# Designs tried in a protein design chat: VH-VL binders against tRNA threonylcarbamoyladenosine biosynthesis protein TsaE (tsaE). Part 18

Target 1, 162 residues: tRNA threonylcarbamoyladenosine biosynthesis protein TsaE (tsaE), of Nostoc sp. (o52749)
Amino acid sequence: MTIDQMTIDQMTKIFLADKESTLNLGILLGETLTAGSVILLEGDLGAGKTTLVQGLGKGLSITEPIVSPTFTLINEYTEGRIPLYHLDLYRLEPQEVLSLNLEIYWEGIEIIPGIVAIEWSERMPYKPSTYINVLLTYGDEGSRQAEITPFNCTISDLIATK
Short names: E, the ipSAE of ESMFold2; O, the ipSAE of OpenDDE; V2, 0.75 times the mean of E and O plus 0.25 times the DockQ between their complexes.

## First folded at step 9 (VH-VL; framework fv_lerdelimumab)

Design s5 (from r3 with light chain H96Y; at its last look DockQ between E and O 0.85; V2 from the best seeds 0.80)
Fold by OpenDDE, look of step 9:
Formats: sequence, structure tokens, C-alpha cells
Structure s5 (fold): chain C 162 residues (1-162), chain A 123 residues (1-123), chain B 109 residues (1-109)
Amino acid sequence: as target 1 above (162 residues)
Amino acid sequence: EVQLVESGGGVVQPGRSLRLSCAASGFTFDSYAMHWVRQAPGKGLEWVAVIWYDGSRKYYADSVKGRFTISRDNSKNTLYLQMDSLRAEDTAVYYCAKVPYEGKGSYTHFDYWGQGTLVTVSS
Amino acid sequence: SSELTQDPAVSVALGQTVRITCQGDSLRKYYASWYQQKPGQAPVLVIYGKDNRPSGIPDRFSGSSSGNTASLTITGAQAEDEADYYCSSRDSSGYYLVVFGGGTKLTVL
């Protein structure tokens, strides 16, 4: 991947009425994002991060159950349109994250490019040059809100050519 | 020029121990993960173990877990493989191998190999 | 542990093209690296990643991947290319583990 300095696009806020809405957002992202895309997920416990990734899996046509990688740290799914690499940094301190060399998932050197979804991305001591940040926050009455911010890319840049 | 030179090989009986060394030069040794790979006579390559640049992490093939210990002395630019409870199937040329990137222990391809040292386990 | 499989032997006529293929589930998510080994010598990295050649490796060597396979292609085989070729990748059973294929003996006719 080339390191190009691009402007940060305008943040997009999406209202998520329920769990299905969160899942659907994931599905859309899974259907549209290209190989090499990195999604950094932020939000409190229960905000719907894993649900969003489950949606990603569905959008990629992954039939295998997508589960939280809190304990395994990394789950890799290869049966979809493109690989899905699901990471959860919940249990890790930034220094521990550093030692994992997570950049291998988006550098394209040893790991085949896919979609990288990282939960608790705020624990990362460094970020990729290009990524989408998704902040999930609690709303009223069980609703959520997604704040999507592209960094050094546009949403259209990450949409698959169909 | 990068150089890796293995030593310590020889003939030993089953159940005995042997310690291999790999002397590194021509690069910043303490910045690179190092691996051991072995090759039985007339057979293919088999990965053995890896150690992080700072020794903080070690991983082993199932075939050697509990018997082999990988270590390093960065002050001496030397990689080690302590082999205990040796078996006949451990007979092989043992290579030390270098990963290509600094400060990254997770990479798994090797840009430089030593010449190897032969270990023969026989009664 | 993951398994990588290769044909034990292949032949190519001088100046012709040959493809050596490696197969395994790990190759669905990991690029293969390829090593050339001549008799009595240590392995030499010839291809890694999508299609990267280390310095000093001739451009007749190239790499590709598809599905659960990876391939090393020699376009215009030379006599000196006769050797054993091993594929390698990360082991899907462990994040930091490595696995090798069984090796392919290439004969240049």
C-alpha cells in the first residue's frame, strides 16, 4: 500500500434503530468494500461492534458463524468473496498490540488482502495510512449511532468496482 | 554482507542433548526475529522454531515442543537451539534463518539462511 | 498443523516455461514464499508475497496465487534452474507458525 496523504472526508452519521440495523450496515460494508480495506471499530462494550462484523461476513457471503475474537484475538474467514480478518484488542494493552504486528494484515506482504476489522481499535499504538473509522455509540431506547469517518480515502475509494 | 554460521552439530545417542549455535553478522541482529529450520537427509524442509527479536516470544513446531528450546544472546549476535531428549527422527541438517524486516517478529519468510549444521541421532 | 502439498517432480525443456504449484488451505489467506535448493546448498528465497523477487533473483521467476493454491513460474527455464523448490507459508493452526511443502524436484531437459 502506498502512503498518500489525503484529506479526511466528512464524517457520516447513521442512526441504527436496532441490532438488525447494525447488521445491515455491516452487510452493506461487506458488499461494497474492496480487498485491502481496514475498518477500525470503536465503541463501548455492547455497542454492536461484533454485530457489525457479523454483517460484514454476511455481506461477503461467509456462511461460517462469525464470533467475537476476544479470546482468540484473531479470527480469519476465507470462504467469502474476499478474506475477512476479525481482530479484537479488548484484552490487550497498546504495548501488547505492538508486539502482534497487526500491520501484516493490511501490508499485503504475507497476508492476502481482504477486509480487516479491528474491534477496540483505540488500543492501537499506530494506525494504517488508510482506513475507515466507525464509532458506535449508544442511543436512546436501545438504539445506536454509527459515526463513519474515512481517513486518507473516500468511501467511494473503498467501494468495489462492479 | 549478511552471514549466518551454524555450529554444534554432531553424532549423539538417543535421549542425549545437544546445543546448536548460529553466529550472525552483517545486520542488526537484535532487531530481527530468527528461525530454525531442519532438513532430514534426502527429505524436505521442516520448520522448527522462532524467536522474537528481543526474545519476548518463542514458538515451536509440535514435533519439538517440550524438547527443544530456542534462545538468543543479542550481545553476542548468536542464536541457539537447545535440543533435549533427542530422537532418531531429529536427525537433520539444522539451518538458522533470518526474517527480512526489523522489529517485526511475525513475518514468516526468510531472506537469508546459514549453511546448516548436521545433527545425527543414532544408537 | 497446516499442510502444503507439491508434486514431487516436474520437468521442463530448456527455454520453456514451467509452473510449480503448491496447494493448501493456508494459501487461501497467506501468500506463499518459494525457496530454491541445489544439492549440498542452503535454500534461497526466490519469490515471496504476491509476486516479489529478492535482489539478485532473475526476472524469469514469478509468483501467483489463486484459491487455495500458489504457483512459482519459471519463464524460459535455464539449466541452472534445476533444483528442488519448496513452497512455504504461515501455518493456519497458529499465528506465528510456519509450514513447508514437500518440495518439487525440477529437472531441466
Scores: ipSAE 0.815, ipTM 0.902, lowest interface PAE 0.5, mean pLDDT 93
Fold by ESMFold2, look of step 9:
Structure s5 (fold): chain C 162 residues (1-162), chain A 123 residues (1-123), chain B 109 residues (1-109)
Amino acid sequence: as target 1 above (162 residues)
Amino acid sequence: EVQLVESGGGVVQPGRSLRLSCAASGFTFDSYAMHWVRQAPGKGLEWVAVIWYDGSRKYYADSVKGRFTISRDNSKNTLYLQMDSLRAEDTAVYYCAKVPYEGKGSYTHFDYWGQGTLVTVSS
Amino acid sequence: SSELTQDPAVSVALGQTVRITCQGDSLRKYYASWYQQKPGQAPVLVIYGKDNRPSGIPDRFSGSSSGNTASLTITGAQAEDEADYYCSSRDSSGYYLVVFGGGTKLTVL
């Protein structure tokens, strides 16, 4: 196991002064993440989850508007560098999430690999073996904090570089 | 050996009903999602419907929605298609088909097909 | 647009290579599956996903995709490869729905 993999199990905290900071974090992730990456987003309403995904889309060079798929469950974008699959589980109970078989989006069999971004991932009763967890929390004076925890992947080095 | 055997096809008049069955063997039927696919004589394949392994979700092609009902009896290893308000354009060979993954309803490719049962809707 | 478009017919000389194509907007995000169907028989899955071949399918069958197009390639075509070939994919207008192409009749000369 390398030193990079030793830091994978640790949370990385990023201060987000404003909406632009949240957007820029998303842009970094969209520019650098590889196909097959899964981002699980946690946080209360208004914590910046959709703003992060909008940054993700911009980093992928997607020009279509990116909105939370609260009603449609899934919005799929193929315009950019790799596909973006944007899910929102807000309206689902964990038992309903279980029956959707969402793993199709990261198993790479029928769906062309891209970045999977899941809002309200707290509703998931199961997770992939490899993912990035991003918890967005409120801070002082309208700021936010991103707590990024990679599981079995190498994202911490990219964030430290930027 | 996986086997899927459709039955219940025949000749019926427009507006009537027919129930198709698909008897499954050689695999744990209650772990797999099942589909119906049809093929009009001399024409291509047309997807009809799907049911999750536990029956919890069902989806239909627009051409049959509101007229056809997919169901399953896991204790009998049998898939069903209830076809109501039949039309001439429903004339086809009807196949049942299996997805390859246990506990998964969301996959849409089929590793095994039955040999089909012919439904003819004519005056 | 949920439609998948295939050429209705293609010919190949025995032992030569042929490519059968399938086009549709769904193929920008979903891999195609390919089925072989001989007269009076049920379809048989020959390729799924990126380029996965079920057990028992000869290695002369392969798949590829780019943009909105998927292709089935048969290298060194044999007489028994003469059949109808259908592509299918997940329907982009309904996340659990399936769409088939119109089929391509392959004739081996």
Scores: ipSAE 0.745, ipTM 0.865, lowest interface PAE 0.8, mean pLDDT 89
ESMFold2 (binder alone), look of step 9: mean pLDDT 90; pTM 0.937

Design s6 (from r3 with light chain S93Y; at its last look DockQ between E and O 0.72; V2 from the best seeds 0.74)
Fold by ESMFold2, look of step 9:
Structure s6 (fold): chain C 162 residues (1-162), chain A 123 residues (1-123), chain B 109 residues (1-109)
Amino acid sequence: as target 1 above (162 residues)
Amino acid sequence: EVQLVESGGGVVQPGRSLRLSCAASGFTFDSYAMHWVRQAPGKGLEWVAVIWYDGSRKYYADSVKGRFTISRDNSKNTLYLQMDSLRAEDTAVYYCAKVPYEGKGSYTHFDYWGQGTLVTVSS
Amino acid sequence: SSELTQDPAVSVALGQTVRITCQGDSLRKYYASWYQQKPGQAPVLVIYGKDNRPSGIPDRFSGSSSGNTASLTITGAQAEDEADYYCSSRDSYGYHLVVFGGGTKLTVL
């Protein structure tokens, strides 16, 4: 019998000169991430979280408009290579998030695995065993920085070419 | 042994009320979400309602919303369905059903069902 | 709101393989669950998720899905498999709503 091993990778910082750079990072992730991947997005309003998810959708070959699900909580897209489940926890307190049992989206029991992208992930009282954390911060002259921290997964080769 | 036993069915006139009970045993009732599912005679299964393990969330099918109320008494290991303003289309066998996971109300498949109780709404 | 569509009836010769299908938009993102119901009895879960079989269900039962279609396959059908079969899925909205197909009567010849 083999017990699954956890893989811890290091935080990677990526300079994002403009909105197109943020979109292209999303496209790379959408083209390469596998079903069951979870992306936890953090950053202030306007830091580029939704732009990154729009890139993710383009990388998955989704042609539907991707808009923030701030009021709907969840938008689900089945058009692309694999499903995209886009969540926004902005309006929720941690206790409300707990009661939603969001793990259904990555446990693969009732929901067909896809990429899960969660905006305002700091509202989560629990996290999956495998995920990618992306913190978007402002830089100088309208630029951004992405701090990408994989937990129990490996994405270093994907982002090293950026 | 998990056991679910529905009761309280009968014949009632349209516009009247009826309360169904589901007695649970053989598992930790207060850890599991519970559902009601009905089946009209000669017809298929229709989902009715869900209540979370602690009663904190309740959801209803559009066909019954505003008329039916799901509830539970965890101290008595009993699930209830209060059915008000009954209509002929509510005639069915009513089943209670259990979600298989503790504390996970969001799952929607059922590992155990009761044997059902018949409700007949007839003028 | 989602709808799940099943053929009303299907037949299989004893010992042969049969596939019961279920179609709906919700099945593009949610796995189907399958229930067997014999006359006068409560439904019994036979398949859930991708291809998970509860304890006590014979291994001749399996599930699959592709596109908007889920299938229940019975390999080597037995006389006791004669029953109504219902598929079920989450509704198209991600909350805890449930939808059932209309059911398929399986006759074993």
Scores: ipSAE 0.769, ipTM 0.877, lowest interface PAE 0.8, mean pLDDT 89
Fold by OpenDDE, look of step 9:
Order: C-alpha cells, then sequence, then structure tokens
Structure s6 (fold): chain C 162 residues (1-162), chain A 123 residues (1-123), chain B 109 residues (1-109)
C-alpha cells in the first residue's frame, strides 16, 4: 500500500465530564456512522478508548459484551445494525501491524463492511484514505476530552442519510 | 496468461512422503500468497495451506498440521507441498491456487487454479 | 473451524433462474466466494465479494448475502452452467483460514 494524500478537516473538541459522557459519544457515533467507517482511536491507557467502543456497540444495538481486544487483537460483533470490528494494537509494533493487513476490514472485498474501531491507532504504519481520528486525553478532575478529526471526509459524510 | 501447473502426484503407501510442486507463470509470483487446496475423489474442496508472498508466514489446516510443509522458491516461481506421514484420507487431487491481489496474503479467494495433481495413498 | 452448508443438489429448467444458497456463521462477517467446477476440471471463480464477477464470467451470475447466508443466482440458466458450485469464505476464527461448503450439484433440465 502507498500513502495517499490526505486532507484534514476541522477538528472538533468535545468535553467529556465522565465515563458516561464517553459512552454517550460512542453511542452517537454508533447510531450515525455508516458501514465502511473507520475510527482510529488514540489516547493513553485508561483514556476511555474501550469505553467509546462500548458506546459504539450500544449505538449499533449490540448486546454482547464488548471487551478489550488487547490479547485477541480483533473482536468482531455481527449482531448489530452493522458489524463492528474492534481492533487493539497495544501489544504490537508497527512492523507487526503491517503483517496484519488491516485494510481487509475496510476494503469491502472479503469482509462485510461495518464500523472499524482501532485502538492505539498510532501504531499503524499506514492509514486508510478516509477515517475519523479520535484522540482521548485526560482532563481535570477525572474528565476527558475528545478531539475528533475527519480525514478526507466530514463527519456528515459518514452519517447515514435518514 | 496466468498458468499454474502441479506435479509430483502419484501412488504411495501410508506413512510415506511425497513432495508436490506447482510451477507458476504469467504473473509476478513473488508478490502473491499461494495456497494448496485438495479434493478427495467424489468429494468437496478442502483448504490445506497458505504461504505468504515472501514465505514469511505459513498456515495449515488442522488436518495436515505437523505433517505437511508448504514452501516456495520465488527464484524458480515454484510452490511446494512436502507431505510426510501420509494417510489414506490424504488421497486427493491437490490444487495450487493464487490469490487475486498483490500483498502479504490476507485474502482468501482464488482467481486462478492449477489443473491439480492426484495423490493416492493406499496399501 | 466454521462450516458452510449447501444443498447437495438443485435443478433448474433451461432459461430459468436458480439460486444456490450457502449458510454459515462466517457469512455474517465475510463475503462468500463462489466456484464453478465441471467434471474433470479445476474450480473457476465466478463470484466474490458483494457481487463481483471476474473477467469472462457471464453477467447472468450474481451474488448476494443476507444474515448468515450467501447466494449465487443464475438468471437464465444455460446448459453449460451444469456443474458443481462451491461457496467459500474466511474462517470465523479470522486470519487466513479458508472454509468451503459441501458443494451443490446443479442440473440444467
Amino acid sequence: as target 1 above (162 residues)
Amino acid sequence: EVQLVESGGGVVQPGRSLRLSCAASGFTFDSYAMHWVRQAPGKGLEWVAVIWYDGSRKYYADSVKGRFTISRDNSKNTLYLQMDSLRAEDTAVYYCAKVPYEGKGSYTHFDYWGQGTLVTVSS
Amino acid sequence: SSELTQDPAVSVALGQTVRITCQGDSLRKYYASWYQQKPGQAPVLVIYGKDNRPSGIPDRFSGSSSGNTASLTITGAQAEDEADYYCSSRDSYGYHLVVFGGGTKLTVL
């Protein structure tokens, strides 16, 4: 794969007062994003990446518990509105990630398109041509902040037309 | 034109070994993962093994793991299947198959197949 | 490993439409690939992905998926379509493993 030219859309910052706020952000994304969407998640340990993905699952009406795929690398949930592919690259070096060929999850050739959520996405040696980047950072008094940046898209481009 | 030509099949007794070859041409061999798929007489298709474009990764079906070894020589455009400790149930036509996309080998559908070579394991 | 199930045999009248279905849990995640195999010949890829036909495959072949199923449809069956058809997909356990259905023998009447 080659690195394509990417455009960065306007960053949106969202204050997350607590874990529930993080979950709710995930829910919103799960309710609105379309099949083929890729969410790249960044943030320190405990920043709420998995919580956000749990929200995604809830938004997709997935009832199966969503757990961190740190050890399994990939968890796939298919009972929701659209599939959720949850990846965690925490344990992998970029060279190891390259061997996974992550693009199979968003190319729509052999894997049915869904939402791809990748934790520790900073470990990726390459990025998809279109994705949403979500950086979760710690705030004061246990709060968090989400910085959402669309790449080669707008948030509205990834929202289902209703 | 893509061509895959299997060879090395024959009749062997149980417990013996056999080495299959697949000669590839018409495409950049060293850029594609290659697979072996077999078909017992009158039966369906069964996936056997895969090898990455550079040989860095290999995966096997449980039915052959520990007995079969997939390998390749990219300088010769040739795929191999070393079959050890052969059993009667290994009797089949063995096909080499090509994935359609260049890369490390994650894709699992096959755009080209060889004509196969028959392996018969019998006492 | 996961399994894919197919009816062992189906029939279709010449010029009519037939649908061959494959069922399995892996099909909830993965698209099926379909292979046509005639007696004494190697399999030929006829459909892959959502509904993709390789070059040289007639447009009467189409693919679809729903739930835990995938289907190959031949709209306007021809005599030469008589063959065994195998569905295939990635194994539900993920990486690299391939699973095949048991095959469906299609007879054109």
Scores: ipSAE 0.721, ipTM 0.872, lowest interface PAE 0.6, mean pLDDT 92
ESMFold2 (binder alone), look of step 9: mean pLDDT 90; pTM 0.937

## First folded at step 10 (VH-VL; framework fv_lerdelimumab)

Design t1 (from s4 with light chain S33H; at its last look DockQ between E and O 0.77; V2 from the best seeds 0.80)
Fold by ESMFold2, look of step 10:
Structure t1 (fold): chain C 162 residues (1-162), chain A 123 residues (1-123), chain B 109 residues (1-109)
Amino acid sequence: as target 1 above (162 residues)
Amino acid sequence: EVQLVESGGGVVQPGRSLRLSCAASGFTFDSYAMHWVRQAPGKGLEWVAVIWYDGSRKYYADSVKGRFTISRDNSKNTLYLQMDSLRAEDTAVYYCAKVPYEGKGSYTHFDYWGQGTLVTVSS
Amino acid sequence: SSELTQDPAVSVALGQTVRITCQGDSLRKYYAHWYQQKPGQAPVLVIYGKDNRPSGIPDRFSGSSSGNTASLTITGAQAEDEADYYCSSRDSSYYHLVVFGGGTKLTVL
């Protein structure tokens, strides 16, 4: 693959009326995404990033509790259909992220491919060549909005009503 | 050709110190993470420590943490292992080993190994 | 801390196929890497990751994994394949810790 073969699909906005809506978006993604998928999560504290990852776990048939690894950096789950690698970069500066070589999680050389979900991904000084960006923002009356932007991938079909 | 040559092994008494060196040639040393791996005589391989290509990150096996210090001098293309408070169970052949990718210090498989240097800790 | 378990010894008749196994919970998320060590010599990487063979390693060597088990397969074993074989894997993705299995002595009959 070369840079001139890459494409960026259109951003999609999804209204999330409540916590269950955020969970259901995660469940859809967890049921349908393939191994090697990277989800980059942005949004303020309390915007629903961890709730979305809990939905991913449900969609993967993970029954153990999924909590944000704010202090441990990463939690890894192997119970479900494919692995879930859950990262939280809140406590890191971009230069510190650069030195961690996080690409190991999606390159498929040493780590078995799964779904990579990275909270606070705006701390990343670089992006993989293929990923899904999800920006969670507050709306009215306790609602949220998800702005989903696929980069060089086909997840647009996953967002469309089935 | 890539070459790694360990030196500094020998016989020492418990509680003493040794410093091992690994001289590197045939590749851009300052772009690669380096590891130490040891093997007690007649036993299996045991990982010891890693240092990032620029020295910014170091990690140790629990068995040596607090007693061993990994370091490097990129201007001399040399990796070091300072071993303090040596114990009989530290008796082993010590190998240096190279990660295969530039700037990717998080990888944990080794494409080139040195010949090893023997450390014997006995009274 | 993760443990990798290997059988201590395996035998194979010349020209036959042998599998050397490595088991551990970490292998559900990390690929194993395989090293060959002949007496008095340093280890040599023969398989890494899913099934990657370094240049110079014969194509009779292959790797596989399923569940918590990784395997090294030698198809058509030759006399020079007699050696100790070690698996290794990551112990922690963040701290770059490495674990080795106890090793398997392969005898070619």
Scores: ipSAE 0.760, ipTM 0.871, lowest interface PAE 0.8, mean pLDDT 89
Fold by OpenDDE, look of step 10:
Structure t1 (fold): chain C 162 residues (1-162), chain A 123 residues (1-123), chain B 109 residues (1-109)
Amino acid sequence: as target 1 above (162 residues)
Amino acid sequence: EVQLVESGGGVVQPGRSLRLSCAASGFTFDSYAMHWVRQAPGKGLEWVAVIWYDGSRKYYADSVKGRFTISRDNSKNTLYLQMDSLRAEDTAVYYCAKVPYEGKGSYTHFDYWGQGTLVTVSS
Amino acid sequence: SSELTQDPAVSVALGQTVRITCQGDSLRKYYAHWYQQKPGQAPVLVIYGKDNRPSGIPDRFSGSSSGNTASLTITGAQAEDEADYYCSSRDSSYYHLVVFGGGTKLTVL
């Protein structure tokens, strides 16, 4: 419950020409990120947040369909290289999020560490001490842009092959 | 020292109601989620219900959902389990259990248990 | 609801090592917690999470996990370790629910 000072590494901007590009970014992250990684996803409706997570799943070798957890709040996939915990806070107010204690997914006390992907992370009343923020925005002609910002880590710090 | 003392157990007929209490001391009661766990005679442990530290959330096992109500009075450091529509299979020692961490309701391992109170449902 | 399964009984010779295993789908994503219960007593937490021992629990108790299994290992079993042991975890259907294994009776020979 201590407030740690977060350091912000250099932001990386990635052009995403289409849905496939977004998926491929997810695949890369799924292939490289280690257990305990937290990805906070921001972006308007349709920006590709779920598509990115589908990529994560594919990168983790998850074969079952990855669907939006808007109504279930949390979907957990355990068949991959490491677990994927997919959260969607779209329906929740910050106070409601607080009461769910979602931090248990990255604390490593009761839940086996995996990749935690949180959609609509801007609704979180608090952030992990270490995470990757991915902002997806609309571009021209149906394209997107991903702004990836590591907090208290570098991208390489979260990659298996250090 | 942390202490949990269950009370309210006894013998009741099927269909009747009973309310259990758990008196807590030795810790800041209103900061911890509390659970009920029961154990039928000669059988294993069965999770029953949980209540958040502030009572804002409650969850139940399917076996008791709709019949049991967990509640708490933080001003009295007391946890309750209202058991309605009791069945023979509800016969068990009922334990109250404490989670180890403050201000959260989601933890599911228990660092302290009461000694339990026996509920017997029989015709 | 999910289920955790345990062998109903195991035996170990005094001073030897015994492993009690718990199996269930929930263990693919949740750590198991272990409780010791002696006759006429309330359960006592002996291991939680990956391999955490509460204060007062001897270091001969350890926990491990693999796949859909979790194990409690007693290295150098003592006579006082004879008891029922229960694994527990979050329910795979919803993470706020809790499930227990059927329990394992450990006899120390």
Scores: ipSAE 0.859, ipTM 0.926, lowest interface PAE 0.5, mean pLDDT 94
ESMFold2 (binder alone), look of step 10: mean pLDDT 92; pTM 0.949

Design t2 (from s4 with light chain Y95F; at its last look DockQ between E and O 0.83; V2 from the best seeds 0.76)
Fold by ESMFold2, look of step 10:
Structure t2 (fold): chain C 162 residues (1-162), chain A 123 residues (1-123), chain B 109 residues (1-109)
Amino acid sequence: as target 1 above (162 residues)
Amino acid sequence: EVQLVESGGGVVQPGRSLRLSCAASGFTFDSYAMHWVRQAPGKGLEWVAVIWYDGSRKYYADSVKGRFTISRDNSKNTLYLQMDSLRAEDTAVYYCAKVPYEGKGSYTHFDYWGQGTLVTVSS
Amino acid sequence: SSELTQDPAVSVALGQTVRITCQGDSLRKYYASWYQQKPGQAPVLVIYGKDNRPSGIPDRFSGSSSGNTASLTITGAQAEDEADYYCSSRDSSYFHLVVFGGGTKLTVL
């Protein structure tokens, strides 16, 4: 094994007792993440992905309704602290995703940097070099678990939330 | 050196058709989206159409949709604009332009332009 | 509305600073690009993105944006800067479409 200059990525598991807990996780992320951040959301239908994005919006001080962009593919919100770009890939095949050129949302050339939140990121045939993966899974008694894995970044502020 | 050379302009009557060509050199043509932009005499710039690097997607301004067709032949490094049902308001200098980055066609700023070809639609 | 609005004309004394503005809803989420066009010539890209200057464009050209407004600033204007200037951005409603402002004629006095 070779000692490398790369940062070792850490997964954090967070228990989410209810929908409000999922919303509060989103609020924390929206308050703390910087422009250019990419959040890749995974999990089954109803696992709380859209609730987490609604929390992101609240943390950014967005007052307009945040709704699933399942049919529009993307909803863009410019009201808050920084832009929120909300994507939902549920209805796309990986080849279709490849042709969208999603990189434009995080490369900072034409689009003003914000938080990029991608639901159903399992459909992506590629990943950015820097992102936060959030896997939402069902638990006992209607609870959820969030597995948060940063790639080439740090999320130490999140650990202080309990 | 990047070069874009438009051709095929001329004087035509309303309702007629015309095909413009843009010969490209000095870059990997089949990796870049290409655009057409026009400028009526004494007026501003108006975007016309885009085609993705592989020709798989095309988008048009409302003013030309259904009448104009953008296409490309990557084996000849050539971009085309087929203009049908021409109207007097289509009179303009037509420019081809390239985006600065390889990709699927999502970029909308242009680092190189041709010198344009004049289309005059007059009775 | 996807329109980009520019003043039709501005003047600057030789060696002075001028600002050309562009406004529209697109500019809340997309950066503007700026093109210089001299009579009888094709447009030339002078600024794109946040404040990026293509190779060969003088340092006196800079860009900025805030809210729904983008600006092109020319410091120390030269006679050769006399031209029409167009802003451009992505359409606010139709992601793959491009929009141009109406253009601003800059006169260097």
Scores: ipSAE 0.644, ipTM 0.843, lowest interface PAE 1.4, mean pLDDT 89
Fold by OpenDDE, look of step 10:
Structure t2 (fold): chain C 162 residues (1-162), chain A 123 residues (1-123), chain B 109 residues (1-109)
Amino acid sequence: as target 1 above (162 residues)
Amino acid sequence: EVQLVESGGGVVQPGRSLRLSCAASGFTFDSYAMHWVRQAPGKGLEWVAVIWYDGSRKYYADSVKGRFTISRDNSKNTLYLQMDSLRAEDTAVYYCAKVPYEGKGSYTHFDYWGQGTLVTVSS
Amino acid sequence: SSELTQDPAVSVALGQTVRITCQGDSLRKYYASWYQQKPGQAPVLVIYGKDNRPSGIPDRFSGSSSGNTASLTITGAQAEDEADYYCSSRDSSYFHLVVFGGGTKLTVL
């Protein structure tokens, strides 16, 4: 499905006063999102993308340190409630991204479904049919803002019924 | 119907070279990653190598890295395995195997296998 | 490279159910594929992914996964199911590599 064909749900803006707030947002997402969820992360360098993913890991009860996969391209964590697949496309051009076949992580064919978190997702030449987009922007006084936009889903659709 | 036919097997001495071929038909060969898998007599399956549909990427098992070269000629619908510096432990039936999805190189399960060609390395 | 381990041999009575299990760290994040191999023949894919059967594979074959394990289950074993069964997955050390289990010889009694 092309981006143009995707349904865009209501965007939610969240004020993030500090790094801890960003982490807590990640924790919430890690606690509530279901296997198969894809989070596309956008934002300038230092906007808190990795911090958010660290929160995701914490929410998933991953105990090992979650680090930026800038150089490794992908880090896979399997010790949590569900797997976390953390990707960073910072160093890649869209054509290079295409060759990685990232879709394998959310297709559910060979990779066990988990949460897929992709930093610098704007570099993707294609998007999943269903995902949530999180844009992190700088605010005043060192704060951040998260703009969360569901595509072909609602946030509630991605939240596990507990 | 998908068909994979391996050839080139035989008896060789250690240190020698041998090139295997896999002739593919029944599908768009140039759109699929291809793999080599081998099986020593009376033993299990061992993955050997993979090549992307366009030949842009190749990966090898540690046991053959530096000695074996996987390649393909899409114009001939043929997969190759150049085996250099052969060792006794390379003795096996060599299978070529097809991934099930086109346009992607990263899949690792195989929907079709050839019947294999036997390579025997002995002094 | 990572390893997948299987019991070398299992037996099942005709019409009964048998489970062949594969274990390895890679199975925590990768689904296993299962191959049936009869003597003198090439392997045949019987299960892949969560529980997918290729066309032509009987519905008595099913797949499952849990933790660091994957299992192939034959519900109502038939005589023709006697074969070697191999699990396979991506290598946990590098996801472009493939690894096979040691294989399980299934005897149908």
Scores: ipSAE 0.821, ipTM 0.906, lowest interface PAE 0.5, mean pLDDT 93
ESMFold2 (binder alone), look of step 10: mean pLDDT 92; pTM 0.944

